# Designs tried in a protein design chat: VH-VL binders against q58483. Part 4

Target 1, 193 residues: q58483
Amino acid sequence: MKVIGISGSPRPEGNTTLLVREALNAIAEEGIETEFISLADKELNPCIGCNMCKEEGKCPIIDDVDEILKKMKEADGIILGSPVYFGGVSAQLKMLMDRSRPLRIGFQLRNKVGGAVAVGASRNGGQETTIQQIHNFFLIHSMIVVGDNDPTAHYGGTGVGKAPGDCKNDDIGLETARNLGKKVAEVVKLIKK

## First folded at step 20 (VH-VL)

Design x3
Fold by ESMFold2, fold request of step 22:
Structure x3 (fold): chain C 193 residues (1-193), chain A 123 residues (1-123), chain B 111 residues (1-111)
Amino acid sequence: as target 1 above (193 residues)
Amino acid sequence: QVELVQSGAEVKKPGESLKISCKGSGYSFTSYWIGWVRQAPGKGLEWMGIIYPGDSDTRYSPSFQGQVTISADKSISTAYLQWSSLKASDTAMYYCARLPYYDSEGWDYFDIWGQGTLVTVSS
Amino acid sequence: DIALTQPASVSGSPGQSITISCTGTSSDVGGWNYVSWYQQHPGKAPKLMIYEVSNRPSGVSNRFSGSKSGNTASLTISGLQAEDEADYYCSSYTDSSTYVVFGGGTKLTVL
């Protein structure tokens, strides 16, 4: 069993990375292999709308997206995290989402477990609208969407940060990320039966 | 043109108060952090603290916490560094500097610097 | 208080390539990709030359490049020119409550 966490932050290290890693740490505590992927150091290009992936099953654009899609296909659970940019996901994460149609051919993500993380500069500062965008991506791929587990149970990991590392002092945010990880691990174990 | 313009050189005595200024122009003043950096004569750069003028979120280096006050007046696009009681060891060049556009992932470098304000405190 | 170690001075001849090192710890240079380099001519404010380890701001010559390996970052200046003579400071984000630390500075002399 394997769960990957992908940070859509454009920065090398940031608050989104901290929360995604916290969720993955909780999953690793349950004996499930985890892998963290940052989009900050990846070559990403926007979808050009060519539709060639319908015929070929693969995007013709050569960059780092294809390898990330392979890792998503291989995982049993996927956590996507993003900073809140104008109430939604980063451009980096959106490029990955837009380029994901090869995986929708044959619904290769079907029934994988999806969890979302978002970090904003203020509490209630667009984390939930960003999480909803991530949830919509999971739903269109026929995935199983989960939020954070009890006792924090809401929509996923939500953090607050302005300076790098501020989320390490966001006890509420860290707890939601850990509880998201616990819920992802729980559901992955259930569906693998 | 993006620039930071600092107030002029100061000559003070120990025990006096002082407030120096840093005026930002050519950009959205409230959307970027402003930091203060000290350089003692013949010495290196030393970070003092930063402020986000949009909401006055202020962070200090532990070495300067309680020793100086950093503030801003966003109505005139100006940040300030203030001492309540100067010491001879406060003699230094003081720079203000802008950090990159704020986002929830944080800041990490100073992209625009003021010309500096020389403060001389004679004992 | 100073967490980053730089050589006190380096020198080189015009046209030569030189490298300035900046050594920290796993809490700063080694643990984060937020290393920056600043050039300071005498009597002038510092100028950003490199950010996020290896990125050049617009208007900075491609003769300046940055890299890191482990806990050590490097600024390399190729095709050394007289105007490169200045003090050079590295800085890094750190996990500590300090947030930002500078190196002690390196005087570059062009002969």
Scores: ipSAE 0.056, ipTM 0.667, lowest interface PAE 7.4, mean pLDDT 90
Fold by ESMFold2, fold request of step 22:
Structure x3 (fold): chain C 193 residues (1-193), chain A 123 residues (1-123), chain B 111 residues (1-111)
Amino acid sequence: as target 1 above (193 residues)
Amino acid sequence: QVELVQSGAEVKKPGESLKISCKGSGYSFTSYWIGWVRQAPGKGLEWMGIIYPGDSDTRYSPSFQGQVTISADKSISTAYLQWSSLKASDTAMYYCARLPYYDSEGWDYFDIWGQGTLVTVSS
Amino acid sequence: DIALTQPASVSGSPGQSITISCTGTSSDVGGWNYVSWYQQHPGKAPKLMIYEVSNRPSGVSNRFSGSKSGNTASLTISGLQAEDEADYYCSSYTDSSTYVVFGGGTKLTVL
């Protein structure tokens, strides 16, 4: 069993990364293999709408997206995290989402467990709208969407970070990220029994 | 042109109060953190704290918490560094500097610096 | 609790390349954060030379480059010139109680 966590932050080391890693730590405590990927150090290009991926099974654009898609296909669970940019995901994460069409051929992500993390500059500052965009991505890939586990049970990991490192002291945000990881691990185990 | 202009040099005695200023121009003052950095004579740079003038969110280095007050008056695009009771050890050059536009990930560099304000505290 | 360690001094001859190191003492926090570099000539305010590890602001010579490996960031100055003689500081952030930290500084002497 394996769960991959992907941070859409434009920074390799930022508040979003802290929350995604916290969720992965909770999963690793359950004996499940985890892997973290930052999009900040990846070469990503936007989809150009060419439709070649449907005909060839692979996008003709040569960059780092293909390797990330292969890791997503191999995982049993996927956590996606993003900073809140204008009430939605970062451009980096959106590029990956748009380029994920090869995985919809045969619905290769079907029934994988999806969990979402978002970090905004203030509490109630667009985390839930950003998580909803991530949930929509999971749903259109026919995945199983989960939120954070009890007792925080809501939509996923929601952090607040305005200054660098703020999420280290966001006890509520850290707890939601851990409980998201616990729920992802729980459901992955139920499916893979 | 983005610019930070600080108030002039000060010569003070121990126990006196002091408020020095940093005026920003050429950009949206309320949309960027302003930090204060101290440099004692012959020594390195030491950050003191930062303020976000848009909502007055203020953060201090542990070394300076309770030692100074950082504030801003957004109506005149000016940040302040203030002592209620100066000590001889406060003799230093003080710089203000701007962090780039803040996002939720946090940026950690100062892109624009003021010219510095020399504060001399002696009996 | 982060300390950024720089050598106290470094020297080189005109035309050489030199490298100034900046090592974090906390590998998790220091190694995960962006690093910036500042140049300070005597009597002048610091000037941003490198931000976000390797980016140069407009107006900074391409002789200055930055990199990071593990917990160590490096500023490299190629084609060393007399005007490069200055103090150099690295900087990073860590946690909510210390948002910005500077290294102790490195005095570059051009021989």
Scores: ipSAE 0.012, ipTM 0.605, lowest interface PAE 8.5, mean pLDDT 88
Fold by OpenDDE, fold request of step 22:
Structure x3 (fold): chain C 193 residues (1-193), chain A 123 residues (1-123), chain B 111 residues (1-111)
Amino acid sequence: as target 1 above (193 residues)
Amino acid sequence: QVELVQSGAEVKKPGESLKISCKGSGYSFTSYWIGWVRQAPGKGLEWMGIIYPGDSDTRYSPSFQGQVTISADKSISTAYLQWSSLKASDTAMYYCARLPYYDSEGWDYFDIWGQGTLVTVSS
Amino acid sequence: DIALTQPASVSGSPGQSITISCTGTSSDVGGWNYVSWYQQHPGKAPKLMIYEVSNRPSGVSNRFSGSKSGNTASLTISGLQAEDEADYYCSSYTDSSTYVVFGGGTKLTVL
């Protein structure tokens, strides 16, 4: 069993990464293999809507996206994290999402477990709306969407960071991230029985 | 048009208190971080700390934590750096600078600098 | 936190091109893609010359350029002029901590 965590932050070790890693740590504690991926230093290009992937099963654009998609396909669970930019995901993460259409051919991510993490500058600064965009992505791929586990049990990992490193001191954020990891691990184990 | 203007040079004795100022103009003072940088005579730049005037969120370099106090009065677009008890080693030029790009994930460069305030501490 | 190392001094003749290096010596990963460069003349405040490794602010001469390779950022000054004689500092920010770091500074002498 393997779960990957992807940070869509333009910062490789920013607050989003901190929470995604915290979720992965919780998963690792459950005995599941984990891998972290940052989009910050990846070469990513936007989808141009050419629809070639539908015909050929592969995107014609050559960059770092294909490798990430392969990792997504191989994983049993996927955690996507993003800073809140205008109440939504970062452009980096959106490019990955948009370019993931090849995996929708034959629904290659079907019934994989999906979890979401969002970091904003305030406690109610768009984390939920950002998470919702990620959840929509999972649903469109016919994945199994989960929120954070009880006792927090809402929509996923939600952190607050106004400056670098703030999420290290955001106990609520850390707890929700860990509970997300626990839920993902739990559901992955249920499916793999 | 956008500028930071700092208070004048100070000559003090060890043990005295001091508060220097940095006034911003030409932009929304409450919307950008203001950092303080120390430069001892003949030495390099040292980051001391930073404040977000909008809510007075203040962060310090570990080296300066507890050594100085950074504050701001947004009503007059002014940031402050103060000492409760000066030491001879506090003799330096002090700059304030604006940090224009930031988000929940990180910071980026200082684009506007004050002219500096020279603080001399000697017995 | 990140530590940035610069050469203490560099020199060049008018018209020449010189390069100042800034090397990260910390194992911390973060704001390395957000390296900035500042010019400081004697008795003057620092001036932003380059930001985000290679971007030049408006009003800064096109003789100044920035680049990065591995863990080393570089400031290049082409067509060296007497007025370029100054101290130059690189700077960066950590992503995982609230911290700004400056290099030790480089004194540029125009011969």
Scores: ipSAE 0.705, ipTM 0.885, lowest interface PAE 0.7, mean pLDDT 95
Fold by ESMFold2, look of step 20:
Structure x3 (fold): chain C 193 residues (1-193), chain A 123 residues (1-123), chain B 111 residues (1-111)
Amino acid sequence: as target 1 above (193 residues)
Amino acid sequence: QVELVQSGAEVKKPGESLKISCKGSGYSFTSYWIGWVRQAPGKGLEWMGIIYPGDSDTRYSPSFQGQVTISADKSISTAYLQWSSLKASDTAMYYCARLPYYDSEGWDYFDIWGQGTLVTVSS
Amino acid sequence: DIALTQPASVSGSPGQSITISCTGTSSDVGGWNYVSWYQQHPGKAPKLMIYEVSNRPSGVSNRFSGSKSGNTASLTISGLQAEDEADYYCSSYTDSSTYVVFGGGTKLTVL
């Protein structure tokens, strides 16, 4: 069993990375293999609408997206994290989402567990709207969406920070990220029994 | 024309209070951090603390926590550095500088500096 | 609140290249890519020379370059000129609650 966490932040380190890693740490404590992937150091290009992936099963654009899609296909659970940019996901994460069409052929993500993380500059500052965009992506891939576990149970990991390390001091946000990880691990185990 | 203009030089005695100012113009004052840096005569730059005037989020270096107060009045685009009781060791040049803020993921650099305020504390 | 470590002084002759080091920890220089360098001539406010480790702001000569390896950042000045004689400070983001740490400063002397 394996869960990957992907940070859509344009920065390789920062609050989004902190919360995604916190969720993955909670999953690793349950004996599940984890892998972290940052989009910040990746070559990503937007979808150009050529539709070649529908016929060939693979996007013709040569960049880092194909390797990431392979890791998503191989995982049992996927955590996507993003900073809140104008109430939604980063452009980096959106490019990955748009380029995921090869995986929808045959619904290769079907029944994988999906969890979402978002970080904003203030509490209640667009984290939930950003998480909803991520949840919609999971639903369109026929995945199983989970939020954070009790007692924080809401929509996923929600952090607050102005500086890139501030979430180290966001006890509420850290707890939601850990509880998201616990819920992802619980459901992955249920599905694999 | 973006600038930070600081209040003029001060000569004070130990035990007196002091509040010096840093006025920003030519930009959206509440969208930038304002930091304070001390430089004692012949010595290096020493970090004091920083404020985000948009919500008054204020952070201090441990060496200055409880020793000074950093504040801002966003209605007049002005940041302040304040002592309740000056010491002779407070004699220094004090700079304000701004740092852009964009998001929760990154950090920046001090792009614009004030001209400095010389504070002399002697009997 | 521990200053980043810089040599107290460095010197070079006109036309040479010199390098100023700035050593911190994994909580600042090593863990983040937010190192900046400032030049300060006597009696003047500091001026930004390098940001985010290696980027130059508009108007700064390409003779100034920055890099880092592990916990140590470096400022390199090539083609040394008399006007480069100044104090140089590094600064970094730190994930402590203070956000910022400065180096102790380096006096560059052009021989």
Scores: ipSAE 0.356, ipTM 0.788, lowest interface PAE 4.6, mean pLDDT 93

Design x3
Fold by OpenDDE, look of step 20:
Structure x3 (fold): chain C 193 residues (1-193), chain A 123 residues (1-123), chain B 111 residues (1-111)
Amino acid sequence: as target 1 above (193 residues)
Amino acid sequence: QVELVQSGAEVKKPGESLKISCKGSGYSFTSYWIGWVRQAPGKGLEWMGIIYPGDSDTRYSPSFQGQVTISADKSISTAYLQWSSLKASDTAMYYCARLPYYDSEGWDYFDIWGQGTLVTVSS
Amino acid sequence: DIALTQPASVSGSPGQSITISCTGTSSDVGGWNYVSWYQQHPGKAPKLMIYEVSNRPSGVSNRFSGSKSGNTASLTISGLQAEDEADYYCSSYTDSSTYVVFGGGTKLTVL
């Protein structure tokens, strides 16, 4: 069993990365292999809507997306994290999402477990709306969407970072991230039985 | 043109108070952190602290906590570093520098620097 | 918290390549990845040369490059020129410390 965590932050070690890693740590504690991926250092280009992937099964754009998609395909669970930018996901994460269309052919992510993490500048700073975008992505790929586990049990990991490093002191955020990890691990285990 | 312009050199005596300034221009002053860095004569760079002018969120190095006050007036795009009582050991060049800010993520570098303010404290 | 250690001095002849190391002590998982390098000529303000280990700002010569291995970051200057003679400082930030740290600085002499 393997779960990958992808941070859509333009920063490789930002608050988003911190919470995604926290979720992965919780998963690792459950004996599941984890891998962290940051989009910050990746060459990503936007989808141009050419539909070539529908015809050939592969995107004609050559960049770092294909490798990430391969890892997504191989994983049993996927955590996507993003800072809240204008109530939505980062451009980096959106590019990955949009370029994931080849995986929709044959629904290659079907029944994989999906979890979402969002970090905003305030507690009510768009974390939920950002998570919703991620959830929609999972649903469109026919994945199994999960929220954070009890006792927090809402939509996923939600952190507050008004300044760099602040999420380290966001106990609520850390807890939700860990609970998300626990939930993902739990559901992955159930499916793999 | 993005730049930080600092106030002029200061010559003070021990025990005197001092407030030096750093004015930003050419960019959104409230959207970037401003840090202060000390450099004693012939010595290395020392991070003192940082302020986000947008909301005046201020962070200090443990070594400088309580020793100085960092503030900002966003209405005139100016950051300040001040001492209530100077010491001879405060003699140094002081730089302000811009640190890019990304919401909820992080910082790690200063991309724009002021020209520095030399502060000399002697009896 | 992290501490950054640099050699006090390095030297090289024009045209040579030199490397300045910056070694950090950190307990952070995955190490520290926010490494920047600054060049400072005498009587001048520091100038950003490298950020995030290996990224070069616009306007900085491609003779400057950065890398990292383990807890050691390195600044490499290829095709050394007289104008490269300066002090160089590494810097880093970690989420755990929430502070910026500078190395002790390295004086580069061009022979």
Scores: ipSAE 0.352, ipTM 0.766, lowest interface PAE 1.3, mean pLDDT 93
Fold by OpenDDE, fold request of step 22:
Formats: sequence, C-alpha cells, structure tokens
Structure x3 (fold): chain C 193 residues (1-193), chain A 123 residues (1-123), chain B 111 residues (1-111)
Amino acid sequence: as target 1 above (193 residues)
Amino acid sequence: QVELVQSGAEVKKPGESLKISCKGSGYSFTSYWIGWVRQAPGKGLEWMGIIYPGDSDTRYSPSFQGQVTISADKSISTAYLQWSSLKASDTAMYYCARLPYYDSEGWDYFDIWGQGTLVTVSS
Amino acid sequence: DIALTQPASVSGSPGQSITISCTGTSSDVGGWNYVSWYQQHPGKAPKLMIYEVSNRPSGVSNRFSGSKSGNTASLTISGLQAEDEADYYCSSYTDSSTYVVFGGGTKLTVL
C-alpha cells in the first residue's frame, strides 16, 4: 500500500507542504508507504484543450506532468494540498489537475482514496472552498473522497499560514492534517483488506 | 513614491529605554510586513524581527526575542523598535525594510529600506 | 542555527566579471527559490539587487544577475565598474524557525 502527497504550493517547503507531510506522517505511522511530491520545481504547462489525450490516450505536452500522473496511478491513496489562492487551488495544482485527463481513460484512479489539504491566510480564508475544488477533482476521477477523521471530522486538513512555518504551530491545522492521514490510511486498509 | 523614513540618530546610556520609528508612505502600510535589521559597526546585517501592521502579527528572531519589542501604529503608518534597557552592545545602525510579497506559504524579499537609525550606547 | 555562507571578500578589475556565492549550511532553508541579494555602499542602506534568485528590480543594471545550483546561489556582476565596490549580502527565509536570514556579507573590491 502506498499513499502519495502532492503539494501544489509554489514553495517546495511552504506551509502547504508542511501539512501535507504531516498527513503523510500519520499515514506512515499506520505502516503504509508514503511519498511526497512538490510541484514547486516541476516543469508544468497548462492544458491547451487540444483533446489529443482523448484521441491518443496521452497528453502531447512534454513536461513533468506525466511522471506525476504515473505516480498517481500507482498509488492507493492521493493527498492533494494547495494554498488558498482566491478561494481556489494554485495554478500549479490546477495545471496538474487539468492535465490528468488521460487518467480518466478507463478511470485509472477509480476507487483510489483522495484527501485534501488547504492552507489559507486566515482560519476561514477559503480552505473549504479550495478543498471543494480538490474533492470535485477526485469525484470526477471516480475516486473515494474522505475527510479528516474524528474527532475533527470535516473536509480535510485545514491550516492557517501567514508566515513561513506557521503551520508547524497551527495545532488545529496539524490535528486536521493528521486526522486526514489517519482516515486515508484507514480507508486504504479497508479497501486492501 | 514608496519610502520608509526612520527617526533620527540616538545617543543613549546603558540602562536607558529607547523607541525608534519607521514611517511608511506611498503604499498601503497595513498590507505589507515591516522588518527590522541590525548592523553593528563594521558587521553584517542581522534580522531582528518583523511585524504585519494590519493586525500587529509580530515575529522575532530567536536572538532578539525578549530583547526588543516591535510594534506598529497603523493609524500613522509607523512601525517601532524599542528597548526597555539599552546595553553598550546595542550600538548599531538599525534599518526597517518592507516585505512586499508574501502569501500563506511564506515571505520573499525586502524591496524598500529606511535610511537607518544610528543608535549609540555609551557610558 | 541556519546560516548562509558567503566569501568574506572578492575582487576584480574594471570590465571583468566576478561571482559571489551564497551557500546554505542547513537543509531547512525552505526559501531557497527566494534568495535575494542586497548591495550596500559605506554609510548607506542596503539596496535590493536581485530577488527570487535571478530577478532584477526596476532600475538595477543588467550587469547584475543571479543564479543557483544545488544549495548555492550566486550573484554575478559583469563589466565591473568602480561604483560596484560595496558589500553584498544574500538573504532568504527559513520555514522551520520563521525568520529571515542574511549571509555574512561579501566585500567586493574593484582593483
């Protein structure tokens, strides 16, 4: 069993990364293999709507997206994290999401477990709306969407960051991230049981 | 024109208190971090701390935590650096600087600097 | 205990190119893509010369350029001029401790 965590932050070690890693840590503690991926230093290009992926089964754009998609396909669970930019995901994450269309061919992510992490500048700064976008993405891929585990049990990892490293001191954020990890691990184990 | 203007040079004795100022103009003062940087004579730049005037969120360097107080009065677009009891070792040039770009993920750089305030502490 | 290490001094003749290195000594330098460089003439405030590793602010000469490789950022000054003689500081921030870090500074002498 393997769960990957992808941070859509433009910063490789940003607050989003911190929370995604915290979720992965919780998963690792459950004995599941984890891998972290940052989009910050990846070569990512936007979808141009050419629809070649429908015709050819593969995106014609050559960059780092294909390798990430491969990792997504191989994983049993996927955590996507993003800073809140205007109530939504970062451009980096959106590019990956948009370019994941080849994986809809045969629904290659079907029934994989999806969890979301969002970091905003305030506690109520768009984390939920951002998570909703990620959840929609998972649903569109026919994945199993989970929120953070009880007792926090809502929509996923939600952190507050205004300065570097803030999420290290965001107890609520850390708790929700860990509970997300626990839930992902739990559901992955249920599926693989 | 965006600028930071600092208060004038100070000459103090050990044990005295001091509060120096940094006034911003030409931009939304409450929307950008203001950092303080110390430079001892003949030495390098030392980051002391930073404040977000909009909500007075303040962060300190571990080396300066508890040694100084950073504050701001957003009504007059002014940031402050103060000591309760100066030491001779506090003799230095002090700069304020604006951090214009930031998000929920982190900080960036200082694009505008004050002219500096020289603080001399001697018995 | 995070630090950026710079050479204490570098020198070059007018017209030459020189490079100043800035090396992160800790793995916790989370803002490595956000390295900035500052020029400081004697008795003057620092001036931003490069931000985000390689970007120049408006008004900064194109003789100044920045790059990075691994955990080392570099400031290159081409076509050295007498006015370039100054101290140069690299800077970034840390995610682990939530603070800004400056390099020790490099004295550039134009021979």
Scores: ipSAE 0.627, ipTM 0.866, lowest interface PAE 0.8, mean pLDDT 94

